# Miniprotein binders against Protein PET54 (PET54), part 19

Target 1, 293 residues: Protein PET54 (PET54), of Saccharomyces cerevisiae (p10834)
Amino acid sequence: MKASSKAIKLVLDHLKSTGRVLGSVESGNSATISEKTASVNKQQQLQEKKPSVLQYRSYNPYLVKEDFLSILPENLYKKRGQFTNELDFQLMKVRDPKYFQFKDQYYLFFNDYNSLTEYIKLTKHSRINKIRVKMTPLAQPLPTLLTKLQRYSKNLYNAFRSSEQYFEGLNEKVDVSGEFTTNQLRSILDSVEEIENKSVLVWNIPTKLRSHDILNYFWFYNIRSSFKIYWDDEMKRNLRFISFENSHDAYRFKRNYHGLLAKELLTLSEKGDAADYSLEMDDSKILIEHLSE
Short names: E, the ipSAE of ESMFold2; O, the ipSAE of OpenDDE; V2, 0.75 times the mean of E and O plus 0.25 times the DockQ between their complexes.

## First folded at step 9 (miniprotein)

Design N1 (from L3h with E19Q; at its last look DockQ between E and O 0.26; V2 from the best seeds 0.00; counts 0 for: pae E 2.6 > 1.5)
Fold by OpenDDE base, look of step 9:
Structure N1 (fold): chain B 293 residues (1-293), chain A 102 residues (1-102)
Amino acid sequence: as target 1 above (293 residues)
Amino acid sequence: SDEVRYLLERARFLLLYAQWLIRFAEYLADQGDYETAIELFNEALEILEKALDLLDQARKKAEELGDPSLAEKIRDLMKEAREKLEEAEELIQRAEQMLKEK
């Protein structure tokens, strides 16, 4: 159905009045990252450092460094745990800086362009999980990548603290000081590892379960914080961030509720009058992403 | 405009959700639940089509407002959404084939 101009106006008027139809607290100042600050002096032709980052696209969120090592010729007859890595690379799972979800991409950071080129050559005909390997050098500048990673780290840290800090922090500038290095990458990844281990993204928690009710509903889990990051009330869909005091609870939460029908979750709470609210129960599944997996 | 912003945010939400449905459907297909995978892929397709419609509305409004830079950014998002739609269609065809072989 084409949303009529009238429906859009009603939603805009409702957004103005209630702010609640589509919830992402956008930083109202979308500061156009004015490309103007890229008018730093033309003069340093920073020799376009040949890309040392390889991009791999995959919908599989569970790939680890060993999967990328397994496809090297040197590892063809080795078992997992016996893989060698002569080319030395760091694997990064690409997550959204604001919404923290996996972006169906991995980056392989090589020490140099030659190592990247050799890896491409060695893996050109290989397959990861039966899928033909198609890797491409990352086209985006390293400073842009670093900015995104720093934003991810900051936003995740804020989210782990509170909803208020998350939403306020979305508007804050990230100071990107320094040259992108593998050490900086490692430092950023190490800085979020503990938070990632304790944090999940959850789609389709029933809207009846308000953020304050989540801790009581899931009483068997040591939940630190829970809030909606993004929601569409018309679609009855929402993305929630939930953090735990320990990684074991985060893991158990995913294991127990991932793939469950949202309606089944409601029936577990309501002992009695589940019968008559044949409200269009969202036949959606609860979808859980553990940030460390 | 507030309207263009609203359309874009809604479209971005739909793209985000569709992407997740595709991942979960692929996981289910890998587990051999091709029927449920196909259902979720089809839901993802419908959501992607809705996202494209919202983006096209946003593009037209950006053009009416005389913001060609915004219109171009929206066209890039529309391209990404179409690429995801084509990929989901290919995944459906594979899942349907695997279901027939089972």
Scores: ipSAE 0.659, ipTM 0.853, lowest interface PAE 0.8, mean pLDDT 82
Fold by ESMFold2, look of step 9:
Structure N1 (fold): chain B 293 residues (1-293), chain A 102 residues (1-102)
Amino acid sequence: as target 1 above (293 residues)
Amino acid sequence: SDEVRYLLERARFLLLYAQWLIRFAEYLADQGDYETAIELFNEALEILEKALDLLDQARKKAEELGDPSLAEKIRDLMKEAREKLEEAEELIQRAEQMLKEK
């Protein structure tokens, strides 16, 4: 309880303080005190900046931050101290808020517009995977993007917890109240990244395998939650969300099972005779996407 | 309205699946497994054709309900799906050509 008690006391002390609310307070010219005060004020100003967003459309779902850094001129790329701070950005892979599938888009979040503009200038003649880079500022209003991000974050968090929370939360309103600063955005993106690292999407695990069967068959993995997000009765295709207690299990699950024929999973199961299942299944492949990838 | 939403939800699911099939098939073709890539491209075509059928049904119902703006949004989505279908057909032709030269 020490942390909560201390936090409550700090809040009460602020409420009782006679400090200035409207005016700026300048510290003295003491090098030590002035440097600390100036550093704190600059961090607060940076944390309160609204993000500048750059959009990149690509069919390639495997791009990572290094792919976007490596197209900068090499001397700027290798001198990260001074140049990297001004061109720093946070990369987001855009996913569908309900089904979590990649939407052929990336967003780059910069601290300010000048950094975004400089990045565009430095990369306009560059190529990623032999394709000329076309980076454009966000075409949609920022509040619309933030609403989609909050919806995605809530749905992902609920899915990570349980099937019941995911489905109960699908139609609940998200509260995008107030302003969205760079610091608030960074916190949200870090939180979703932690969950994405531990989660996979899996197409076409045989419908006969219920959640109990999945846990039993994959007992070598520390599965946290597993459920079908959607099933199409006519096409007999399904999408399953599986989350793990650690990211290594998510990684090796994809490595070991991506591309496996769905029939072969039933053959490895002790359920029924293989001949009986061959008449009820097509040649679908198990397809896996690790959300952090 | 519920029927249109149901049709759109099904179509959305199938479009996401087809998109993933195409990406995986392209990966397999890059690895030289053209036979498997062609199988997955053809499955993607089947899925895309079903998705287009569902979207067309949703468009017709939106018109019956007197919502032309919704019908136009559905037509835009159908255009995107047709472009993906044409892309997959071109990828199949390339993979078949590469398979013959293997």
Scores: ipSAE 0.425, ipTM 0.753, lowest interface PAE 2.6, mean pLDDT 76
ESMFold2 (binder alone), look of step 9: mean pLDDT 88; pTM 0.875

Design N2 (from L3h with E19K R23M; at its last look DockQ between E and O 0.77; V2 from the best seeds 0.00; counts 0 for: pae E 3.3 > 1.5)
Fold by OpenDDE base, look of step 9:
Structure N2 (fold): chain B 293 residues (1-293), chain A 102 residues (1-102)
Amino acid sequence: as target 1 above (293 residues)
Amino acid sequence: SDEVRYLLERARFLLLYAKWLIMFAEYLADQGDYETAIELFNEALEILEKALDLLDQARKKAEELGDPSLAEKIRDLMKEAREKLEEAEELIQRAEQMLKEK
């Protein structure tokens, strides 16, 4: 119990501390230095830092770093687990900052533009899961990406805490202080990993199961939080966030309930009177996304 | 407007749901359950059509509000939704063919 509170506090303190490191540049009023030197320094062309991020579009949500390493020529004859990574990149799965679902995109973060271009060169004819590799340098400014990632991290953290904090936090501004760095990226990703391992997205949980009833219904799971992120009463569909005290329960929950009919889930609860099953929702499949998968 | 925002949020939700239906239908087809796969693909089509309708309503309202930049973003989402609809239709045809061969 005590260890989890420290990690959460560290993430909060990091999110708070990044706001303070805009050091007040003391406006030292030093007066009179002559007009002439002002002209030369304007030609520091903000050399638009060449993109060091590759975008890979894929509908497969289950790609891992090893899939992107496997296509390197150096790994052609190696088995999984023996792959080398001379170009050193970090893989990020792109998730929706609000709904947390996979967004059919991966980002590969390289240390520099040269590593990125070498990776493109080495992989241009390769295939991942029989699909031809087509990676493109990310056209979006790095600050925009960082803002999106910080929003994701903040919203996920709020969701893991409570429904109230999630919905209140959706409208909060995310302050992005400083230049995008690989260390900042790593820090954000490391901060969400534990939460992702303990969190699932669930489609089509029957509406009869209210958020407060979920913990009692799934009594064999250590559920931390459960709430509807979104629902459409016209379409009779809903998306729920469920977090667990441990990753094993999250995994087991997906394994046990993914693909079940909503009506099958209700029949496991012998307690409910055979009242008017709204037929249309009950024939829906329960779909579960584990955020770490 | 609040109305455009509401329509966009509903459409985004439906696009995400349709995507999940397609993914699960593909999985079922890979397992040889083509009947259930076809049902889920057809549901995904209906959901995508509803999403497109909501996006078109949002686009019209964005144009009425004089926000061409928002209208363009909505048109891009509509394009993505149409591409997913075409993909789902192709997947249905494949699953139907596999079902006939079984």
Scores: ipSAE 0.514, ipTM 0.805, lowest interface PAE 0.9, mean pLDDT 81
Fold by ESMFold2, look of step 9:
Structure N2 (fold): chain B 293 residues (1-293), chain A 102 residues (1-102)
Amino acid sequence: as target 1 above (293 residues)
Amino acid sequence: SDEVRYLLERARFLLLYAKWLIMFAEYLADQGDYETAIELFNEALEILEKALDLLDQARKKAEELGDPSLAEKIRDLMKEAREKLEEAEELIQRAEQMLKEK
């Protein structure tokens, strides 16, 4: 279940020294190799097995798994509502690792390459929101992808714990060593999803609300951590990370406050008197993104 | 180089915010709330103009430091920001027309 990272690292170092990478070949399929294709295959083997991941670029951050299921042929989609295990995928909205903001793309993680290929085939003529679908297999090797996801996962986990851990961890190097598997990838994705379900990003909560003010004002939410991850004094805009002990609180926090004028939040506070000059704000709106969306 | 990093961090943050504003405004326009959508589109324009100003400052500094690779990456970000600015302007015009018709 748990393997020593030293043992995994030794195997990886050995495989690199031989010029062949065997730890990522789970399908157990070796095609016949000609002299010309052997040269191409050797170069590909040096790059490590590529993950079964589709990349979908979109400016729309509101896409959910059902949007990617609905573009399948209706006879398949209508019969099941969800895929069977062979064609199932896990959807991830790709976010930057510092501000957790949408990076205009989604990853679809398939169990194997055959499932990925079938999805492409079934959706090649489809559109999402009237935009032609172009699903592109991700070119990055599995170790590279795992390293990037581990960095995101670490930063998110640190933010979930506290502001101190988040800021101290921003520049720490992610040390992912040893042999990489799709089970490790799935574990990272499940951990990320769990934390994202309990977390929100909030634009424009009035700066006058200190950390204890946030906790006191929102006492009926079980808030685990809350802090500004960035602010711009000139533009008077800020981004706050808020995490909760459960996903229901994250959901209802967004439901209750998304789109509210920041001024109205101050007037709802028993001590949010508008007599203070620091309370004067533009008509900015409190904008909330639930990370699981 | 620390000044360039600071300018880029600010610009990237503002770009992310502007993109989010545009998306939320499009959602509101789709739901028929054209007045609020126009307000958010206009805020996105202001944010994008500031982001472009910061990127231009960062590009000039990168060129002064003799880093043409960094300057090229900054130009790519500026192109992205300009495309979003044009998109927001078009969306405002469409939302204003829809508001007039409804």
Scores: ipSAE 0.353, ipTM 0.734, lowest interface PAE 3.3, mean pLDDT 76
ESMFold2 (binder alone), look of step 9: mean pLDDT 88; pTM 0.879

Design N3 (from L3h with L77R; at its last look DockQ between E and O 0.22; V2 from the best seeds 0.00; counts 0 for: pae E 2.5 > 1.5, placed apart)
Fold by OpenDDE base, look of step 9:
Structure N3 (fold): chain B 293 residues (1-293), chain A 102 residues (1-102)
Amino acid sequence: as target 1 above (293 residues)
Amino acid sequence: SDEVRYLLERARFLLLYAEWLIRFAEYLADQGDYETAIELFNEALEILEKALDLLDQARKKAEELGDPSLAEKIRDRMKEAREKLEEAEELIQRAEQMLKEK
């Protein structure tokens, strides 16, 4: 069905107002590359620091550091929780800086390139959850990764505060000061941990439940903020951010509502006319991602 | 054009949602709930097909507008979406096999 011209206009006006515009197509203005910048190219051969980051691609959003330790030969006969980590790496789940969803990737940060190469060597034939391990050194420059992580941190902090701050903050520049260090990475991750523990992403909450209705509907949860991050009005689907005053409520919320049919949630609200739900939403499951998991 | 932008944004939403469905389906399959996994994978396939249709419409309009650079960027996204479609089909086949073995 052709979207009505009016619906298109409303979405476009909303996209313009929320700064959700697809990243600026850099209009390639042919700025005349003035010749002079040729000379400074020589000296900052920044010694290409050998990559100390491994990339693992997986659709499983629930891998933890222990899953990556379990595949080491030293841990082959150990129980979960008894794993040793001689190579000392930090695991990072890759999340979208704007929508906070898992991006089908994990990064393993090693202290050095030698530890990374040892880990590859030791795990080359291993399997995580029956899937053959295929890890690759991260080809992206560390500054680019840091910029993405800083954007994630800032956007998540804004989202945890309010919808207004989230949408306004999306267009703000991130100040990327300093060299990418493992300490900076750790500091950023530590800075969001509490927010992640208190925050969930929710697909398929019925569109009839407005943000203010959600607080009343879920009255047994101490909800701090709730708003739509992304939505399609034609598909009647939406991605919502919900934050809680405590991590226990976030956990309980996921446990209680993840996998429920969206129609079941409506029947519980006593807002009676179940009849007017178009068939397309009725069979949708509520999908909840807890950001700390 | 505003219309190309709208199509691309809708396609992006559908791709994002399909990625979620695939992840949840794979998690459910890992838990041994192959029936529900197959349902979510099939929904992901339908959503990916819809996303591809929107991207193709956007591509055609970008070509009509004389923006070949945008049309090429859209083709790249269509390729990524097709690769995800093929991956989801493989995951369905695996889940169906595991369901038969249970």
Scores: ipSAE 0.441, ipTM 0.753, lowest interface PAE 1.4, mean pLDDT 80
Fold by ESMFold2, look of step 9:
Order: sequence, then structure tokens, then C-alpha cells
Structure N3 (fold): chain B 293 residues (1-293), chain A 102 residues (1-102)
Amino acid sequence: as target 1 above (293 residues)
Amino acid sequence: SDEVRYLLERARFLLLYAEWLIRFAEYLADQGDYETAIELFNEALEILEKALDLLDQARKKAEELGDPSLAEKIRDRMKEAREKLEEAEELIQRAEQMLKEK
């Protein structure tokens, strides 16, 4: 691990300066759907078939839109306010469709291919947290992206509604029939963002707490849905999805409980009541990820 | 094949958990809480070792079922998990050094 010792030092230096880890990206591509309008130059329409999705690979799960905006030239950024409509993009953290876990990459969704190529040009020599950025168009074909995005979106929507819909939906095929459009992508992204803002992933809430126990214990939070996505009885580890009626509740839930010892939650939940301590407890921490972060 | 799928799903879950532990431990180390970070890194090592054991069981079963293509894919996953385990060990060593310097 000689090279790994150097990598560890780089990671620790990065964390001390910003609290973020170094990232990397892979080459990618995609295609923009051509719009057929009268009087439009064919060369302009051919250029509009270029991809509108930019891929950025990074191990750092804490990047936000401002991290990608702050690397634009300041004169362009300041002259037109926070950013211009020409460079307007939506940032999406790429997550596993089943467990919703970070996949070490981000998508930047641009209005058109020209905006994407201009962003790449303007940021070619920029750094995020001292790491040279490598922004590349998405490598996989756009229909493949749509299938993956729709599967993620469907699973997330089902989880937001109920455990039953989530588990029933895992085996269903995603229908991607028809031609994709920029508006279709934007609509899916807006729906996903709305749900992510109101949802958290929680590791290691004690297994004995069922969904109704969670609702009763946390009744001061407006919880919409709560259930275990997966659990491993041998290792005593589980992952729970919790969604709220509003993003403020998701934010303060993480703030209040992230890092708490799991066994301490059991003592909090049973204050003043007859306690059942027959279940095995360990020293695992409750770890919470707000999906919009 | 149902047994192989079960083993692979367990391994996948444990790998995701170990990766989360490592990211949280790195955050804690950034905040100067090296003692807690070391505890979480060590838990991640335990989880990674179990995930490797499950992957190895899945690989052996895939070979017994006459699916060498699947067995090779599992070996690739195992190599990636071993690399993460080695990285976690290095993170522990660095965090221990930082703790002594403080």
C-alpha cells in the first residue's frame, strides 16, 4: 500500500481544509434530442442532438450545487447574478436504485448541449477542494440513463408512499417507451428532488422498533413513511427509509439524532414505561443521511 | 443460484454499510475526533471482512454450479473490496498518528 499511504495523506489534508474527499470522473457521452422546427438551420438542429448530461465522478458525497457554480469564472457569475440561464443546470447525486446509497458520482443536467460544452470549457482548469475537475459527458446511451433514472425515481416515489409500494415495485419493469425530451428529464429530476428533500436514510435504528413504534416515538415529526429497506440479523445492521411531509423535519431529524448510540435510543424510547431489554444491544451508531445533501 | 443471489445481496448491503462508516469516520477525523473515527474505521474493517467471506462463499458456489463467468465477476468484486479494506487500514494508521500528535 505504498501508493495508498500517499492517497491517505491527500484525503486527510482535503478533509481538514473542507471536510470533503477527493474525486474522480470517467469519460461519458449522451445525445440531445433534435427538435424539428421550420426555418431552423440543419446544422443548428444537428448540434441540438448532442448530450445534455455531464458526469462528475467523486468519492465526496458532500458536494452541493454551489461547489459546481463557484468554479465558474467570477465575471460571468457576478455579471448575470448567481448564474445565467445559459449555464443553468440541475445537480443530482447518483444513488443506488434499491438502497438509495451514493454511487461516487454526480450528474449535471443542462438545458442543451451547448450549455454543457460551455460549462466544460469554462471549468477545464478549475479545482473543487484542490482536486482538478474532470467533467465529462455521460458515457452510457441516453435511453439507458432514462431507464436507470426512471427506476430510481419509481423506487423512491414508492418508498415515499409506503413500504408495500416500495417492495412490490422492486420487481416491476420500467417502461421507457417513446422518445425522450429535455422536458421529460427535467420533470423526473424535479419530482426526485422534491422527494429527496423530504427523506432520510437511517442506519441502525434498533431492530425491535417497528414502523408503528417509529411513528409513535417520533410523533413530533410529521413522518409520512418509515420502514426497513434491508436488515442483516447476523451482523445486527439495518437500513431504514424515513420520509417526512416537509424538508424541515427531515433536516432537524438528522440534526437531532445523527451519531447517537443505537442503544441510547432504546432508553429514550422507553422512559417511564416498563422496559423490555431482552433484545441484544450493541454499540452501533445511528447514522443519518438526508437525501438532498 | 438462489443461494448465490442471497450471498451477493448480503455482501452488497454490508459493503454499502462499510462505505458509509468510512465516509462518516473521515468526517469525524476532519473534525478532530480521531478516537471515534478509529472506532468506526475498525468497525468498517470487520464489516468488509464479513463481506469478503460472503463473496468468497458465493464464488465457490458459482464454481460448483458450473458458472465460471459469474465466479470471475465475483472475484473482481472481491479484489475491489480488498482494496477498500487496505485503504481503511491505512486510514486507521494515519488517524492513530494524528491522535498521538495531538
Scores: ipSAE 0.443, ipTM 0.767, lowest interface PAE 2.5, mean pLDDT 75
ESMFold2 (binder alone), look of step 9: mean pLDDT 89; pTM 0.884

Design N4 (from L3h with E19K; at its last look DockQ between E and O 0.60; V2 from the best seeds 0.00; counts 0 for: pae E 1.53 > 1.5)
Fold by ESMFold2, look of step 9:
Structure N4 (fold): chain B 293 residues (1-293), chain A 102 residues (1-102)
Amino acid sequence: as target 1 above (293 residues)
Amino acid sequence: SDEVRYLLERARFLLLYAKWLIRFAEYLADQGDYETAIELFNEALEILEKALDLLDQARKKAEELGDPSLAEKIRDLMKEAREKLEEAEELIQRAEQMLKEK
């Protein structure tokens, strides 16, 4: 059309004067301007020495945000925890990206470094469960941290969707060529938290129960995906990922089935000849971990 | 090579399970449920003994294949598993003592 022809001529005249051609598929800006902006942004992120993240190493996987708030001085704990969020942080339990198992550490994500420094000063003489706290600023640069968290977030999201996406995604490279900002970090943490709230890890569901058996038996839960991450036939131990459409179902699932003997699940799932399974099974328990806990 | 990798993956999985059992059993003992904690500690011991057996098999195979670097890595994993086994044994003794005092 004639309007389209005028716009094309304008762009071509500009490109001739600058000596650069637009190379980006989705970019509407000049290649020269885009390259300068992208280069400056990446250099700024590469120069960031330390993200506002505290690392806390602990063998205890059951710590919650209150455990980290309760070690603040009493007058500051009561006031700041109620109102201002100036010492507020997001707590993340660090898990490996394949089996989602606790890695003996927590991250505390602060809004800025001054808040992080203040928290260290206020808690330097405190104890959690009689153990003197040692809060260490994470030395890892922001791009490296984002890459690690993106790997975890992608694997978790794939597991939330399906077995096929999880296993296919394990071998995919994580693309970290984008902008490295605190907004990206916050987005990753929010996504992880949402999915973890809706997901459980389950030890020792009998391997004879296929995914359709699980869905049929637990029809009163809105299960999104269910599959075995790994299993060992000789030891009769396995780890299953189960995700739900809502966090209340994840919570109720753990509440109702945690600690149940595995053989009892088989008797509940089948009417005839369920006793034959008891000859193979020991008294192993179904053990459930809600990822948000 | 494929056999060694298979044995290692099994052993690593069992180590993860044993560590999970120990962490949960410690939590239960801290809450006063010593009987259940002892049951889980004892399961962790059984799992760790199997993991050590698998690691020993993998180590021997790596040596047969002439890969001493891999064999050394397997020995490091075996050391980790033995340390966890000793930890669980100590925790059982403490939990049993607490149970007797109740």
Scores: ipSAE 0.589, ipTM 0.839, lowest interface PAE 1.5, mean pLDDT 78
Fold by OpenDDE base, look of step 9:
Structure N4 (fold): chain B 293 residues (1-293), chain A 102 residues (1-102)
Amino acid sequence: as target 1 above (293 residues)
Amino acid sequence: SDEVRYLLERARFLLLYAKWLIRFAEYLADQGDYETAIELFNEALEILEKALDLLDQARKKAEELGDPSLAEKIRDLMKEAREKLEEAEELIQRAEQMLKEK
């Protein structure tokens, strides 16, 4: 089945359309507006929009919205799948815009500050996975967050296409036009979901397996792209991005190779002369992060 | 300088990898594989120490270049790395205790 080029095109068109703020600067030259009205408009103190984003720090990369709903008093006696959400929030897993790694953080986006405050109040004594809930309002400005998220989306899209587009795109400016809205957030998250479902980060793929050899080595997987994002030859560590034509292959890849010794992966390829290259085989484990998990 | 940038990028990568090793080691410990968890926590410690060394080199060079703002950013990363090192040491002690109880 032809993976619909439409979804990728929609992401591109959305990334391009957010750049077209046709701000028609009406050059209204009207000089004469008298001095008196200047005084009153200064007292529109930019009421620093009270933060509507809650930060939760956690090393658990597998938290879902249901984990944050489960701790509400209204859900105390409910089973998973029966949780209600009166406060309505969007959960975002925080990933690195460049390396796509989980950053040990979640953001909860509320519609307003009152909803955020009520959520804090209701959850103050709760625990997620036996860990005491400690959530804090996000201190960073919303435009900065939006910039980071747009950078993530762009870089992930480029990575999903090719190594060349990824590395070239890292230096491109992201035009952040407009106010941060929950709708913009949702649109960005929805735009990357399909890519995230098809993409994995892989540590410690043996250096003997060059990027062009990966597709042949993993012939049973429909790999779309594979490249090193980062590598340290001194430490013998590397981070690779691998994308698949379908989410099922991404899932299977993680399931089959996550936690495997890097040396064991090499022995699966070399039928014959595995004996004599007692080269300091990296005793590292292959570590796989599926971007949708 | 290009050298300070290079040291910082390496240190940031090592911090990222160490954090991942810690998470995987915690998962293994939760599965009752405390031996392998301890090995991975120890690897994470060594990597964090290497990251701290690179950050200290970067800090010294940033100070030599007269960039106190960069030096402060590096000190913040060094603080994060030290906090992670202490966390990994605590996790090792817990895993060792659980291994003795098994």
Scores: ipSAE 0.484, ipTM 0.781, lowest interface PAE 1.2, mean pLDDT 81
ESMFold2 (binder alone), look of step 9: mean pLDDT 89; pTM 0.882

